# Designs tried in a protein design chat: VHH binders against Radical S-adenosyl methionine domain-containing protein 1, mitochondrial (RSAD1). Part 9

Target 1, 237 residues: Radical S-adenosyl methionine domain-containing protein 1, mitochondrial (RSAD1), of Bos taurus (Bovine) (a5d7b1r34to270)
Amino acid sequence: APGSQRAALYVHWPYCEKRCSYCNFNKYIPRGVDEAALRRCLVIEAQTLLRLSGVRRVESVFFGGGTPSLASPHTVAAVLEAVAQAAHLPADSEVTLEANPTSASGSRLAAFGAAGVNRLSIGLQSLDDTELQLLGRTHSARDALQTLAEAQRLFPGRVSVDLMLGLPAQQVGPWLRQLQGLLRCCDDHVSLYQLSLERGTTLFTQVQQGALPAPDPELAAEMYQEGRAVLREAGFR
Short names: E, the ipSAE of ESMFold2; O, the ipSAE of OpenDDE; V2, 0.75 times the mean of E and O plus 0.25 times the DockQ between their complexes.

## First folded at step 4 (VHH)

Design A03 (framework vhh_brivekimig_d4; at its last look DockQ between E and O 0.01; V2 from the best seeds 0.00; counts 0 for: pae E 24.1 > 2, SAP .678 > .668, placed apart)
Fold by ESMFold2-Fast, scan of step 4:
Order: sequence, then structure tokens, then C-alpha cells
Structure A03 (fold): chain B 237 residues (1-237), chain A 121 residues (1-121)
Amino acid sequence: as target 1 above (237 residues)
Amino acid sequence: EVQLVESGGGVVQPGGSLRLSCAASGFTFSDYYMSWVRQAPGKGPEWVSAISSSGSVILYADSVKGRFTISRDNSKNTLYLQMNSLRPEDTALYYCAKLTYDSSGYPFDYSSQGTLVTVSS
């Protein structure tokens, strides 16, 4: 039966502060977005989905999509309360929020913790400011590292960092130096993600027009293999 | 008449990927919560994933979390299931289903053909 199955809840925050060049369906937040109405919508949808699906136990909750750290902590709290009312949400369940360094000040991170978030996934993507500009990120590497330090203070042992590989013109040596530098500032979890060129994105169009070289799958595979070796040597997963 | 037509299944090796589609017609797709349900040979139906009408709230069975991604395009009246890191135990007929308050247990529509996914070496 559905009620006997273990389930994970994913809440997709549909808005970004600015659309990233590699994002296909994320939207920037228009001025005057009624977050109270959006919060009400998310609450109703969470409760309705749980009831219609017959799921009675939620083992984990993940706030992802656009830029969930742009959401009000009150919205996160309201969704978690709605889940707890419609199903069993264990006290030790993982509640993860994806955070963009630009919108994740220490005070906001603390407020998310008070709202029920107990894990953070920080979308760092790169420690190279030129690569961050290519990805359409609004933060600098310095800003990202400051956010990471605050996150680690507020969520000790419960912060993961996302680092991207396989960017156009990216080389193995410089990227491995970024990774090694990052490991000196991280807890014990780093996730490596290969860039995917999606149709309809700015990056896809720039590669199609010859403005950027196409990512090399062989170099990306080499980066992943070498990166995994670096992580293993440092005691990371 | 409500119609749901699944496609995208096939034979794939362990570790492979497939993208399933469900074309909906005969109702206002954007108003309904949707799900993917599978039935392995000789077993009962198993719920896999569900998505809210806006696409903002999603549920995954723990057996597929991190490997499958459900999504919808309300402008095209289409539901998707991206399946990565496929395992032999994912072998099943996959069905999409409209979620309603009359649904109890597994929302399963026997009138649709489903799409067959076979994961074998």
C-alpha cells in the first residue's frame, strides 16, 4: 500500500534572483511577487499531494529548484508544518535546503534552521570568478566561501557543497587546484556535478553559435575520475 | 474522454537511462495532480512518484529517490519521468495516472497500455 512506502518530499522553488545561464526552466523573481499567496499555494499542494497519493510517512524533505534560499523562512516553516499535519514527518528526518551564496546570509541561514531546516546544500559551482560569470552567477568566490563558513558554523557536519566540472574551456589541472582549495574549507561532503548543455539555455546557444567551445566529454570524465581520487585521499565521500 | 498515453520504454542495460512521457487529453491537465505507478512481472503495482498540479511539490518512493525525476509541462499536457542509474529491479510496466479524491491505494488505470521498461544485460 502507498501508506506503507517510505517517501521523500521535494519542494520546487520556481524562482531565482537571476536566471543562471545553464538553467532552462527557472525564472527570476518579478518585483512584487506575493509570497504569502505562493506560501498558501505550496501548503495546499503539499497537503493535497500527500492525501491523494496516500503517502503517510515522509522520510526526508528537500527544498530545491531555483533559489530556495530566496524564499521566506516562514514559507519553509509553513510547508514543513503542512507535511507534519498530513503525514508523519519523523523528528530525525533530513530537511535540506539548497542555498545560493548571494541570498544566504548568516541571519537568513539561522532563520532557516529555526524554521526546521537541518541540512544545507550550497551551490558554489566554482571558485573561479570568470567561471562564475560564465555560469551567470551573481556571487564571487569570496562571497561563496564566506557563506560556506557561516553555514558550517550554524549547521556543523551538515553542509554539502556543489562543485561543477566540464565547463567550456575548463582544464583538468586548474579545476583540480580549485577542488583541493575547496577541501581545505569544507566539512566532509562535496558533490561533483558535470555541466549538462540543455537546449534553450544561454550556454547552449553560445556553444551553438561558436562563441564558446563545446565541453569535452573526455576531459569531463577525467576531471570526475581525478576529482573522486582527490576526495578519497582527503577522506571525503 | 480522458486519455493517458505512455511512451518511452525500452530495453536498457543496468546503469542506463530512459525518459518516459505521458500524453494527456480529455481533461484540464493543469488542474490535476499526477503520478507514475509501475507493475513488475508477477508483482502488485508500486507507486513511484507524484507531482502537484503546478509542479512545485513532488513525492518520490525511496527506492527511486536520487535516480528518477518527475516533471510536467502544462503547456503541452505532458508528464515525464527521467530514469537514471536503472537497475534490474526497475523492470516493469510503467503507467501514469491522474490523482483524485476517489483514489485509494494505488491510482492505476488498466485502460492504458503502459510502457514497458526492461533492464537486463
Scores: ipSAE 0.707, ipTM 0.891, lowest interface PAE 0.9, mean pLDDT 82
Fold by ESMFold2, look of step 5:
Structure A03 (fold): chain B 237 residues (1-237), chain A 121 residues (1-121)
Amino acid sequence: as target 1 above (237 residues)
Amino acid sequence: EVQLVESGGGVVQPGGSLRLSCAASGFTFSDYYMSWVRQAPGKGPEWVSAISSSGSVILYADSVKGRFTISRDNSKNTLYLQMNSLRPEDTALYYCAKLTYDSSGYPFDYSSQGTLVTVSS
């Protein structure tokens, strides 16, 4: 029947600046990105999906996938404009963009805000430079904290982060100190995620060949339990 | 400064036993996953066994499973390896290692002389 269909829209950006060692998606790192072509494709797909679905109101949009903060703010604006033309997009809808520390300067974050983004998800993963290197990240812990601070200035109360646990050779004490340090500078949401060792990733191969020890599931369970306790004590959910 | 001092190696007949010890200093021993690594003459390093910070999780390479027992005493900052039913293939220089990340090739930190185990008949 003719009804109010409400939806959350997920927009997938398919490119990374550099492939992470733990990522299980078949993503690639192109030398050059034809962003105009991608923008056209995303606009057409958003319009088509909204028409086919019968959705009349979009209450949230999430830009995720590879490295969405590598997309130009113009692409974000174009997609949001297309959504607003094809369905109702309320002015107060949540528009989230996933950002990496290496590609998300303060002026770039502000430009995403001007394009319609009002919430950020920071792919932090770790505050230990060795762990970041193991994960194939291109940023340092200092870069990550700088980006977090700028994100919080521009999007107060609307920044979420994640911290990964269960990495090869990770230790409970040092990891808990990372978490506790992070909580002193977070203002919204922290997710604790266990590493999933996926076939076909660099990290999987290194573990399988004995270059790295296998992740320890009992240690990961201990870390998760202790991490949840720390979050609960600090007033996070 | 991290220091790891291995002891307990020696010459033993096939089927014999040895107990290795590793005295640790210069870091908070109870915070770290610890491992035994060995290097036979002319071969690359081979991971042997690992034990979690609390001792609740223990891993063995297939080549030593059932014959070797890793343990630790966090109150004495000491790592142990009980080696039973020794074979000539176990002949190697044995290191204990604090697991860490760095930019070098392996994620192990072992700054020590090692202790030589020779199994000969």
Scores: ipSAE 0.000, ipTM 0.078, lowest interface PAE 24.1, mean pLDDT 72
Fold by OpenDDE, look of step 5:
Structure A03 (fold): chain B 237 residues (1-237), chain A 121 residues (1-121)
Amino acid sequence: as target 1 above (237 residues)
Amino acid sequence: EVQLVESGGGVVQPGGSLRLSCAASGFTFSDYYMSWVRQAPGKGPEWVSAISSSGSVILYADSVKGRFTISRDNSKNTLYLQMNSLRPEDTALYYCAKLTYDSSGYPFDYSSQGTLVTVSS
């Protein structure tokens, strides 16, 4: 029976402060978000989905999408409580929240912890300010490292970071140095994401118009291969 | 009257990817929670993934977590399942199903032919 299966729950937060230059997902830039209404909807949908599916045990919960760290800790807590009411949510269940450096003060991160989050996924993307600007990110490399430090302080051993590769004009050497630098201050998990140029995005238009060079797939492949080797050597998954 | 038509199945090597689609008709698609179910030869049906009407909440079986992605386009009355890092044990007939709660306690309602996914080296 489906209810006897272990299940993972994903909760989508649809809002971002700013759309990244490379993102083509259906995300909204809020002007006046009725978070209370959204909270109610998420709670209802979580409970309904669990009820209908017959799932009795949730092994993990992941808050992702736009910028989940923009949600109030209260919203996160409400959803988790709803899940716990509808199914068994063991204390050792992995509860992950995606966070951007610009929206993740130490106090806010701590509040998410108090709400039930026990793992963070930091959308770092790059440790190069030029690249971050290219990606439409509003945080600096310094901001990212500060956020990472706070995250690790609050969630020791339970902080993953996202690093992007295959950016326009990006080179293997400098990128590997970024990765190596990141590994000196990260001890949990690093996710490597290759940039995909998507139609309708600002970055796509910039490349198409010649304002930026097209990403080199061969360099991207090299970055990924070398990056994975570096991660393995460093003991990362 | 209710129809769920799956497509996208095929033969792939381990580590490969497939994208399944389910075209829904005969009911208000956007009002229903949907799911994917699979059945391997000689085995009972296995729940794979489920998605809320809005798509904001999703469930995955642990066996497919991190590899499969369920999504929906309500404007197209279509449900999707992106399957990455496929394994031999993923070989099955895949069905699209409405999430319902029947008297038997089984939460899935499907009556389609399904689409066959075969993962073999």
Scores: ipSAE 0.829, ipTM 0.937, lowest interface PAE 0.3, mean pLDDT 91
ESMFold2 (binder alone), look of step 5: mean pLDDT 80; pTM 0.794

Design A04 (framework vhh_brivekimig_d4)
Fold by ESMFold2-Fast, scan of step 4:
Structure A04 (fold): chain B 237 residues (1-237), chain A 121 residues (1-121)
Amino acid sequence: as target 1 above (237 residues)
Amino acid sequence: EVQLVESGGGVVQPGGSLRLSCAASGFTFSDYYMSWVRQAPGKGPEWVSAISSSGSVILYADSVKGRFTISRDNSKNTLYLQMNSLRPEDTALYYCAKITYDSSGYAFDYSSQGTLVTVSS
């Protein structure tokens, strides 16, 4: 009973521009998607879920999943309005949107801000273009850093950057140098994500066929521990 | 008859991870909003997370946000809960449930034995 009064809301955007080689949850590739219908669906589901769950206060909202920065800012605004009508959404609530550098122009980021987004999570993933290609990313490191700079300008102190570790053939030293390089360009927060090699993904198939070496869990653990130490020493959250 | 069969529980140390599964049958799973509810020994039930019928809208209790991830596969009639950074206070029997609405504002329907999660050092 008490735990159902207050919650965090997560909105899963089901579409990606391209299916990522490591991703298992986002199975939809947009081809003339009817966004008005999707917007209507998200609004109804948000209102219904809040009503059925008895949640009276939404502490935070997160737009994630596939590529939420591909969504219309109007869809984001409609969902936030639906939440505010069904429950109390405080003015100081954290409203975060995951942005892919490929679909996050300055004008789009500003429009998301106008729609109610007050924090961004930028999916950089790597500063190595070969690693980005391995992950199936459509952006270069240079493109991602340009998007990061624009995001920091529009959302000062409210931008988080995502960096992956534990990739096939990835070594601790070079990865730590990537992290240190990123910290020179990042103001606020860096999130470290360990690659999960999941059955049903392109990367899993390539490892099974011997086209790529299997990720080393000991190296991944070392990267995570040393990466956290680097972040702590630099004063990052 | 509605059947919900949980699995994936176990004993882990603080900081560990577990993935719970719930196999649903006896109803049109894809039409229902689903939830994970837990009950610690000697305590009342506590709501953990809820997910819409499509999987696109999700709610997390403040105690688990950032650590737990709920998901569903409607083609397999299965609900999941990925639990990371587990704490001793997460020790409980975990149940999956259909969400219903009543005069109290909410209710959860579950008809299973649950799956036990024990987090101890």
Scores: ipSAE 0.601, ipTM 0.844, lowest interface PAE 1.4, mean pLDDT 81

Design A05 (framework vhh_brivekimig_d4)
Fold by ESMFold2-Fast, scan of step 4:
Structure A05 (fold): chain B 237 residues (1-237), chain A 120 residues (1-120)
Amino acid sequence: as target 1 above (237 residues)
Amino acid sequence: EVQLVESGGGVVQPGGSLRLSCAASGFTFSDYYMSWVRQAPGKGPEWVSAISSSGSVILYADSVKGRFTISRDNSKNTLYLQMNSLRPEDTALYYCAKVTYDSGYPFDYSSQGTLVTVSS
């Protein structure tokens, strides 16, 4: 058998490049997100992939990509149910959902928990409101910290926070102060991500037009090294 | 004629990275589930990762979870495997495989593959 007995499942959100192939794909071009159609597509693709791969046990499920917290909790539940029907999904399996504070109200987070999610990765990205605006985030740092507190209440010990580094005009000192501030509010789970400047984005265009300085690779490397040192010290105190 | 051409293999040190590509032709790439399969010297084939036709549902073998990322570009008929934190045990010939709905065998990897060697 070419398939693995055990595997991890990853569901990529917010959109797939090719919409649902199991609907009558030649008849319509969706204008926006048709979530009922997408949900049916994800269920069929999950069941088919598990069957074709020969996977008998799913060790973990991760809902990632763009903004999975924009998805209906019903879509998450339907995918998890499809997985459990096609393979063994143990009750203690790690089911993680990436959440953006702008789409992660307490009631919505609770609904994801009811759907089967048992871990959250919160894309905080920054505690500086100007940096959040640069990244196109619609929440303030205060709103994000409030969402984090609610997530920690609903998923105690099972919330991680994502913090970004290497933004245009970002400096090491102020960024390290952000990280230190965050450590006072988190569950000892923080992930650091370096900004990737991709062609076709608003940020890339602003750098190309000279409206923003290009990210400095040496400064980003310094931030990463210093940030990891701060995290290690906090974790091994 | 189904054609799958892998590339991107090479020799790297432990902890290094490689990006594999698979150029597909002779079928409607966007209609098929695709997979990466590897075979180490003297061992049987081991499934590594699989991706749905839309790219939205992905499976990883436990041995590569968190280190490898599968992706596809349906507009270019290309499948990718980004391999990070490579280990000596990742040394193998890597094959791109088209999954067919009509056969009892889920993978068709008749191509030459691309060699990945991780040595200290």
Scores: ipSAE 0.612, ipTM 0.849, lowest interface PAE 1.3, mean pLDDT 80

Design A06 (framework vhh_brivekimig_d4)
Fold by ESMFold2-Fast, scan of step 4:
Structure A06 (fold): chain B 237 residues (1-237), chain A 121 residues (1-121)
Amino acid sequence: as target 1 above (237 residues)
Amino acid sequence: EVQLVESGGGVVQPGGSLRLSCAASGFTFSDYYMSWVRQAPGKGPEWVSAISSSGSVILYADSVKGRFTISRDNSKNTLYLQMNSLRPEDTALYYCAKVTYEGSTYPFDYSSQGTLVTVSS
């Protein structure tokens, strides 16, 4: 039965601070967004999903999507309270929030901690400023590493970093050197994920029009395999 | 009549991937919470994942967390399950289901055929 089964909850925050080149058109925060209304909807959907599914124990909660670090800590707290009311949320449950470096100040990260977040996933994506510019990121590699250091101070042993692979014109050797450099600065965990070209994004349009080379899926697969080996050797598992 | 038609199953080696689809008809798909449920040979049904009507809230069984991704396309009345890093113990007949009754464990539509996933070397 679902009620006797352990479950993980994922909550999607649909808005971004800036339109990234790989994000869909609707990732900007719309004018007139009523966060109180969105908070009410998330609370209702979370409670309803838990009750209708019969899930009685939630082992982990993940706040992801656009840029959850733009959400009010109050919204995060309200969702976690809703989960605790509908099901058992153990004290040692992993509660992760996905954060963009430019919206993750120390005070804001601390506020999320107070709201119940106990793990962070930092969307670094690249250590190459040219690649970050290509992705439409608002942060530099230096800024992102500064945010990572602050996150590691506030959430020791509980910070993971997202690194993207399979970017246009990206090669295995240079990318592996980026990963090696990141491991010097990150003590916790590194997650690798492949760029997806989504319809309606700036990056998709540039590749479609020939302004940028298409990502090579064979090189991306090679990056993933070799990257996983590097992480295993460094003890990031 | 509510109809759910699963597809996308097959035979795959351990570590492989499959994408399951569920075509829904006979109801307003976008109004309902949807789930994937599986039944392995000789075992009872096991809930796998559920998704809210908007797609904003998702649940995963701990056994599939990090490996499976549920999604929906309300414009196509279709539910998906992307399965990665498949294991022999994922071998089962997979069903999609409306989440229609509070307190129900598995709202199976037993008229549905399901889609068979076999993970074997």
Scores: ipSAE 0.499, ipTM 0.797, lowest interface PAE 2.1, mean pLDDT 81

Design A07 (framework vhh_brivekimig_d4)
Fold by ESMFold2-Fast, scan of step 4:
Structure A07 (fold): chain B 237 residues (1-237), chain A 121 residues (1-121)
Amino acid sequence: as target 1 above (237 residues)
Amino acid sequence: EVQLVESGGGVVQPGGSLRLSCAASGFTFSDYYMSWVRQAPGKGPEWVSAISSSGSVILYADSVKGRFTISRDNSKNTLYLQMNSLRPEDTALYYCAKVEYDSSGYEFDYSSQGTLVTVSS
């Protein structure tokens, strides 16, 4: 049977600045990465996939995976051009780039905007420096909030922030205080999602060895329900 | 001999999750663009998602965007579909398929038995 005439496109960037403790990809920036070769590969694969799938209209594009904000803005532009050549990419389509605070300087964010990106998803994950260290993040909460402010200036009304819940040893009260603190710095969108403890990750191994307590799914459910209520009362989505 | 074997289906309640697997053999899996297609009772086949040979470029149908995640492990010749926030309308036989192109146009090759997903209260 033929493919869909309309679709959302996701581009997976395979590299990140440092391996995250919860990440199953174990990807990091190798020495001497040939980004021109990666760009060529992404362009060819985007055009081929669209052709073979029979997709004629791409309603949205998301650059995610490892750390897309580490990619050259030229690579993002080349992929978007390839999509526009193979299918219709409407001017009002959402083009989102997932950004890590450590690689999202104002000049780099502006360059992504020039390349065709019109929305940002900032992977904040936590406002607690101890939790950020547990997750293997290389930024501090203060650095992340500074990056968020710059992103909001460059992409007003089009920046979302990701916050995790259900971390080992995490408690509802302190987490809700983190969320409330974050909302004072956000004016658009906050996404809440539960940590998935995946076999093969550093975090999974630490739980198996007893170095960290296992995440409590009932507590995570309570965090989600309470967090949703806080977001609703503050007028967030 | 090209062979695709789907597994991981089952019965879940609305809002539940399932992870489907497709074990491929008889061809160079890493050279092919792969897809998931489903067929609900009494309906025609519906394309769900497709993934490039490297795994770097992915397409999702609007009906599953944000809920399903397609992935592949070329070292294991296996295609995956992680299904979250399942709805009754996701009830279907799920097939994995090579995305093949020929001079008459492209078509998904549904040469397997599929795996049944039932979402019921």
Scores: ipSAE 0.635, ipTM 0.859, lowest interface PAE 1.3, mean pLDDT 81

Design A08 (framework vhh_brivekimig_d4)
Fold by ESMFold2-Fast, scan of step 4:
Structure A08 (fold): chain B 237 residues (1-237), chain A 121 residues (1-121)
Amino acid sequence: as target 1 above (237 residues)
Amino acid sequence: EVQLVESGGGVVQPGGSLRLSCAASGFTFSDYYMSWVRQAPGKGPEWVSAISSSGSVILYADSVKGRFTISRDNSKNTLYLQMNSLRPEDTALYYCAKFTYDSSGYSFDYSSQGTLVTVSS
């Protein structure tokens, strides 16, 4: 039945401070962006998509894409209000915002909380500064861990960290040591995901030109399996 | 007039990945909200994901959230579905669908072709 439809909503924020080398989208800091127009567009599209799909209950909302922590908290609030009007958005529904350490000050994080965000996903990606530089990240591991600590203070029990595996030249042992180190600083949960080397990205071009070794999918699978075991042993999900 | 041509299906082991594509023609692709719908053997159709005309707002059914990623390239008139961590339960014919509105209400307009995804060992 139409009234029994449940779904997760994803809102794509198209802008970021720097184009990540693994991203296939043209993510950039826009000149002359009209956020009021973008906010109106997101509100209309959210309401229309929910209506067209017949979704009656939104189990979760995720703000991702480029750098959602650059968005106005007012835009986040407007989208959540639109969702709540078009479908049932339970009070305990998970509303997650992807935060980049370089644009996630304590005051901004608190403002997102006031707007309706109740969970943060911190895009750490790596604890190795050389790997962070390879990925095109503008933060250091130290900066990211400081942002994580502030996020945990503001959103106790509701902060996750994203960690990538399967990077060029990455090996199981050193990566597992990164993960174990992270678990000493993280008390909620960790999301592991494999690098997908897509055509049109800077990383793909560098691998094709021989500047970087190709990622090994078997090694990445081993990392995932062993990483999941480490997380399970530590009580993480 | 309206044509939706799916591709990218195949046979894959549990835990594997597949990327489906849908080439659209006969209408202004960038004006339409799009969806992926699947039909498992012996079962009715199940909606799995939908995406707004700009690509900025996306919905995922509970059964696929966290594993599937819908995307679109309006410059190529193409809709995509990246499927990761595939399970035997994902075995189905997958259809690309265009949302429409007429006097009867909102509905889907999708290809009868589909692309077959089989997850087995």
Scores: ipSAE 0.658, ipTM 0.877, lowest interface PAE 1.1, mean pLDDT 81

Design A09 (framework vhh_brivekimig_d4)
Fold by ESMFold2-Fast, scan of step 4:
Structure A09 (fold): chain B 237 residues (1-237), chain A 121 residues (1-121)
Amino acid sequence: as target 1 above (237 residues)
Amino acid sequence: EVQLVESGGGVVQPGGSLRLSCAASGFTFSDYYMSWVRQAPGKGPEWVSAISSSGSVILYADSVKGRFTISRDNSKNTLYLQMNSLRPEDTALYYCAKVTWDSSGYPFDYSSQGTLVTVSS
């Protein structure tokens, strides 16, 4: 029956600190955004969806989308409370929050932990500052690694890092060196994902105008396969 | 009159991907919680995923978590299901439905023909 199935809950945070150059659907944080109204909306929608779907047990919760680390810990807590009221949320359920290095101070990360978050996914994307600027990221590699270290202290064994591949002009050798460098300072989990070049983005426009080379899908595939081998050898995921 | 028309099914090899669409008409799509339900040959219906009216709250059955992504475009009255890393056991007729709950505990109201997904080597 549907109500006896395990279910995972995903909560989409619709706002970003700024629009990333590779995503045309991310929204900037509107000036004067009413987070109390958004919190009420998320609570009502979570409870309603669980009631209408007949889901009685939620095994995991993921806060993703734009930049969930910009959300108030109070909003995260309210959603988790709503889930626990509408269904059974086991104490050992994975509750993951996506964090942007520039918005995730140690005190803020600790507050998310107090709100019920027990795992972090950190959007590092690259260890090369030029690549981070290309992606429209506001953090430096150094800033991101400091955030990673603090996250690992607060959530030992429960931090994953996202690393992107297939960027314009990116080469296999230098990218593999970035991955190996990351593995020296991350012992938890590394997720690899390929850049998708979407119409309407800054990167798409620059490639179409000839300002940047188009991503090479063969090189991206090679990066992914070799990156997966490196991760397996190191005992990751 | 309420109409839900699924499309995007087909034959794909294990590990492949398909994207399903559901075109809605005859009701205010943006007011409704929507779901995907599938029925494998000779089996009962299985709920796959559900999405809130705004798109901000989503549920996935454990069997598809991490492989399927539900989304909606309220401006186009369309519901989507991106299916990655497909397995033979994903073979089924896929239906979109308004999320509703009756006293029997079944959370869907659908009446369309569905779209067939076959995963075979």
Scores: ipSAE 0.596, ipTM 0.847, lowest interface PAE 1.5, mean pLDDT 81

Design A10 (framework vhh_brivekimig_d4)
Fold by ESMFold2-Fast, scan of step 4:
Order: structure tokens, then C-alpha cells, then sequence
Structure A10 (fold): chain B 237 residues (1-237), chain A 121 residues (1-121)
């Protein structure tokens, strides 16, 4: 199709602060990551991929993967500058960064804004501290909500919250109550993500050893359908 | 002797999901930028997604943005395409390809068979 000259760019930050129990592709942060070398690599790969693909216009940029909020704002700025040199990046393009509540202080969020980020996706994942521990998260629900409030102050109308469903032992009713509670403190977007149980993860091993029940696909499907209905009724995207 | 073998296609209802795989051999997989290209019956090839050699930089066509996820495992010489929220318009034969502009070839190094994805109610 002629539209192949237009694309969305996704940039993977390959590291997490802690290996998440459900992550199989991401590596946790080694002590003393050489970010200058990684920054150079990302810049070269972005420019090369855009030129080899023949993409002339980048409609949006998303910084995701591991924990992009651990990246230096300088790295984000360098990648965006590289994109703008290789293709047309319109001023009104959405530039989203995934932020982990643990690494997303107000000053750091403001620095990402200065670097060119104009939307945030906050990886809340759950409002239940037990579920956060299951997922290997280092933040509490309270800490995450404080980060969300700060993000909304700095990026009004441009903050999305990520919420997971389909966790082991998770039930539809309690999960819907979490979602409804979240909607009372979130003014923009909520994204629902189903847990994928991958081989080689801590969570997969715990389920295989009988320490945790296997996620129920039927309950996960019901959560997704009911969650979408709740979001639609509340006017969320 | 470059070989790319696609798998994972099938028939799925609208809104469903499929995960495609591409097993690569005959070259140093980790050195190459890779892509997924699809061809609907009676239509020309349409580029879907591309991924850098490290996996750190990815491009998506507007038609699949937010629904498809490309990934690679360099230790297994395998390229993946996770397809969510499938639509009837996604019905096509899916090919993986090396991104090798220096060869001047189109299609690049496609598998002759591809893997068929049919989204039908």
C-alpha cells in the first residue's frame, strides 16, 4: 500500500530495574550500564531502519520495552533528534514514554517533557499490593497513585494508565472494582493488558510447580469484555 | 543459502489473536534488520512492520499500529509477529524478510510459501 512511507516508531529500552516475574524478553539492569554506548546504538539503528524502510513520515513515537523512565532524558532527546533528521516528525506527533512509578519523580518526568515527550503511559498494573508483589513490582499502589497525580499535573489530559488482567487467582468482580476505583482518579486513558504466561519466567515456573494456579483464559476474556464496557460507559478510550 | 520458514497462521474470528513465527537459517540472523510483509488475495505486497538487528528500534505501518507486536530472539534465530484485535482486512499470506536494501531486490528474501492468516466470521 502507498501508506508504507508513513509509520509509527517504537523504541525499546532493553532493561528493567528488576526482572519482572512475567518478562521473558527484557533484561534487568546490570550495574553501571554504559548508557552513552546504548544511546549511540539507538541513534544509529533508528536512522538506519528509517532509511532502509523508506519511511518518510513518523506519525508517532513510543518509548517502551523494559522501563524507559530509567533512561536518561538525554537518550530520549537524541533518538527524537535522529528521527527528525531521517524523516519528517510533525510537531503534533504523539511522543509517549512508559514510566514505572518507582523511577518517575516529578523532576524526571519534567525532564522527559523538555526532551520532547508529550504523553505518558504509567505502568500501574494493579491497585492491589498483593498482585503488585506477584508481578514483581517494586512500588506500592499508594506510591503509584502519587506518581499518577504528579504525571497528570505535568501532562494534563495526556496520561494513560496501564492495568493488567488475567492474573493467577484473579476474579472478575474484584478486578472490576479495581478498574472502577482507578477511573475515579484517572482523567484520560486506561489501557488493559492481559497477562501472557511465558516459558522462562518466574511466574511460569511458579505455576508449573503448583505454587500458583494457572491463569484462567475464560475469566481473562470476561475481564477484558467487562472492562471494555466499563471504560466505554465512563467515556475513556 | 538463506532460508526463512514462516508458521503460526490459521483461521480466527474478528477480534482474535495469532502469533506468527519465522525460523531463519543460512545467515547471521543477529546482523540483519527484519520485516513482516503481507499479501492479500489478488493484491500487491503491503509492508507491516520492521525491527532493527538488536530489537531496540521498531516500525509499524499505520494499519497495524497498536494491534501487532514484532519481536525477535537472536539466540533462536527467530522472528515473531503477535497479532491482536484481528480484522477481516488482515486476511493475507504473511512473509518474513531480511531488510537488505544493498541487494536492490523486492521482494527481499521471502519464503515462497508464507503463512496464511484468515480472519472470518
Amino acid sequence: as target 1 above (237 residues)
Amino acid sequence: EVQLVESGGGVVQPGGSLRLSCAASGFTFSDYYMSWVRQAPGKGPEWVSAISSSGSVILYADSVKGRFTISRDNSKNTLYLQMNSLRPEDTALYYCARVDYGSGSYPFDYSSQGTLVTVSS
Scores: ipSAE 0.621, ipTM 0.843, lowest interface PAE 1.1, mean pLDDT 81

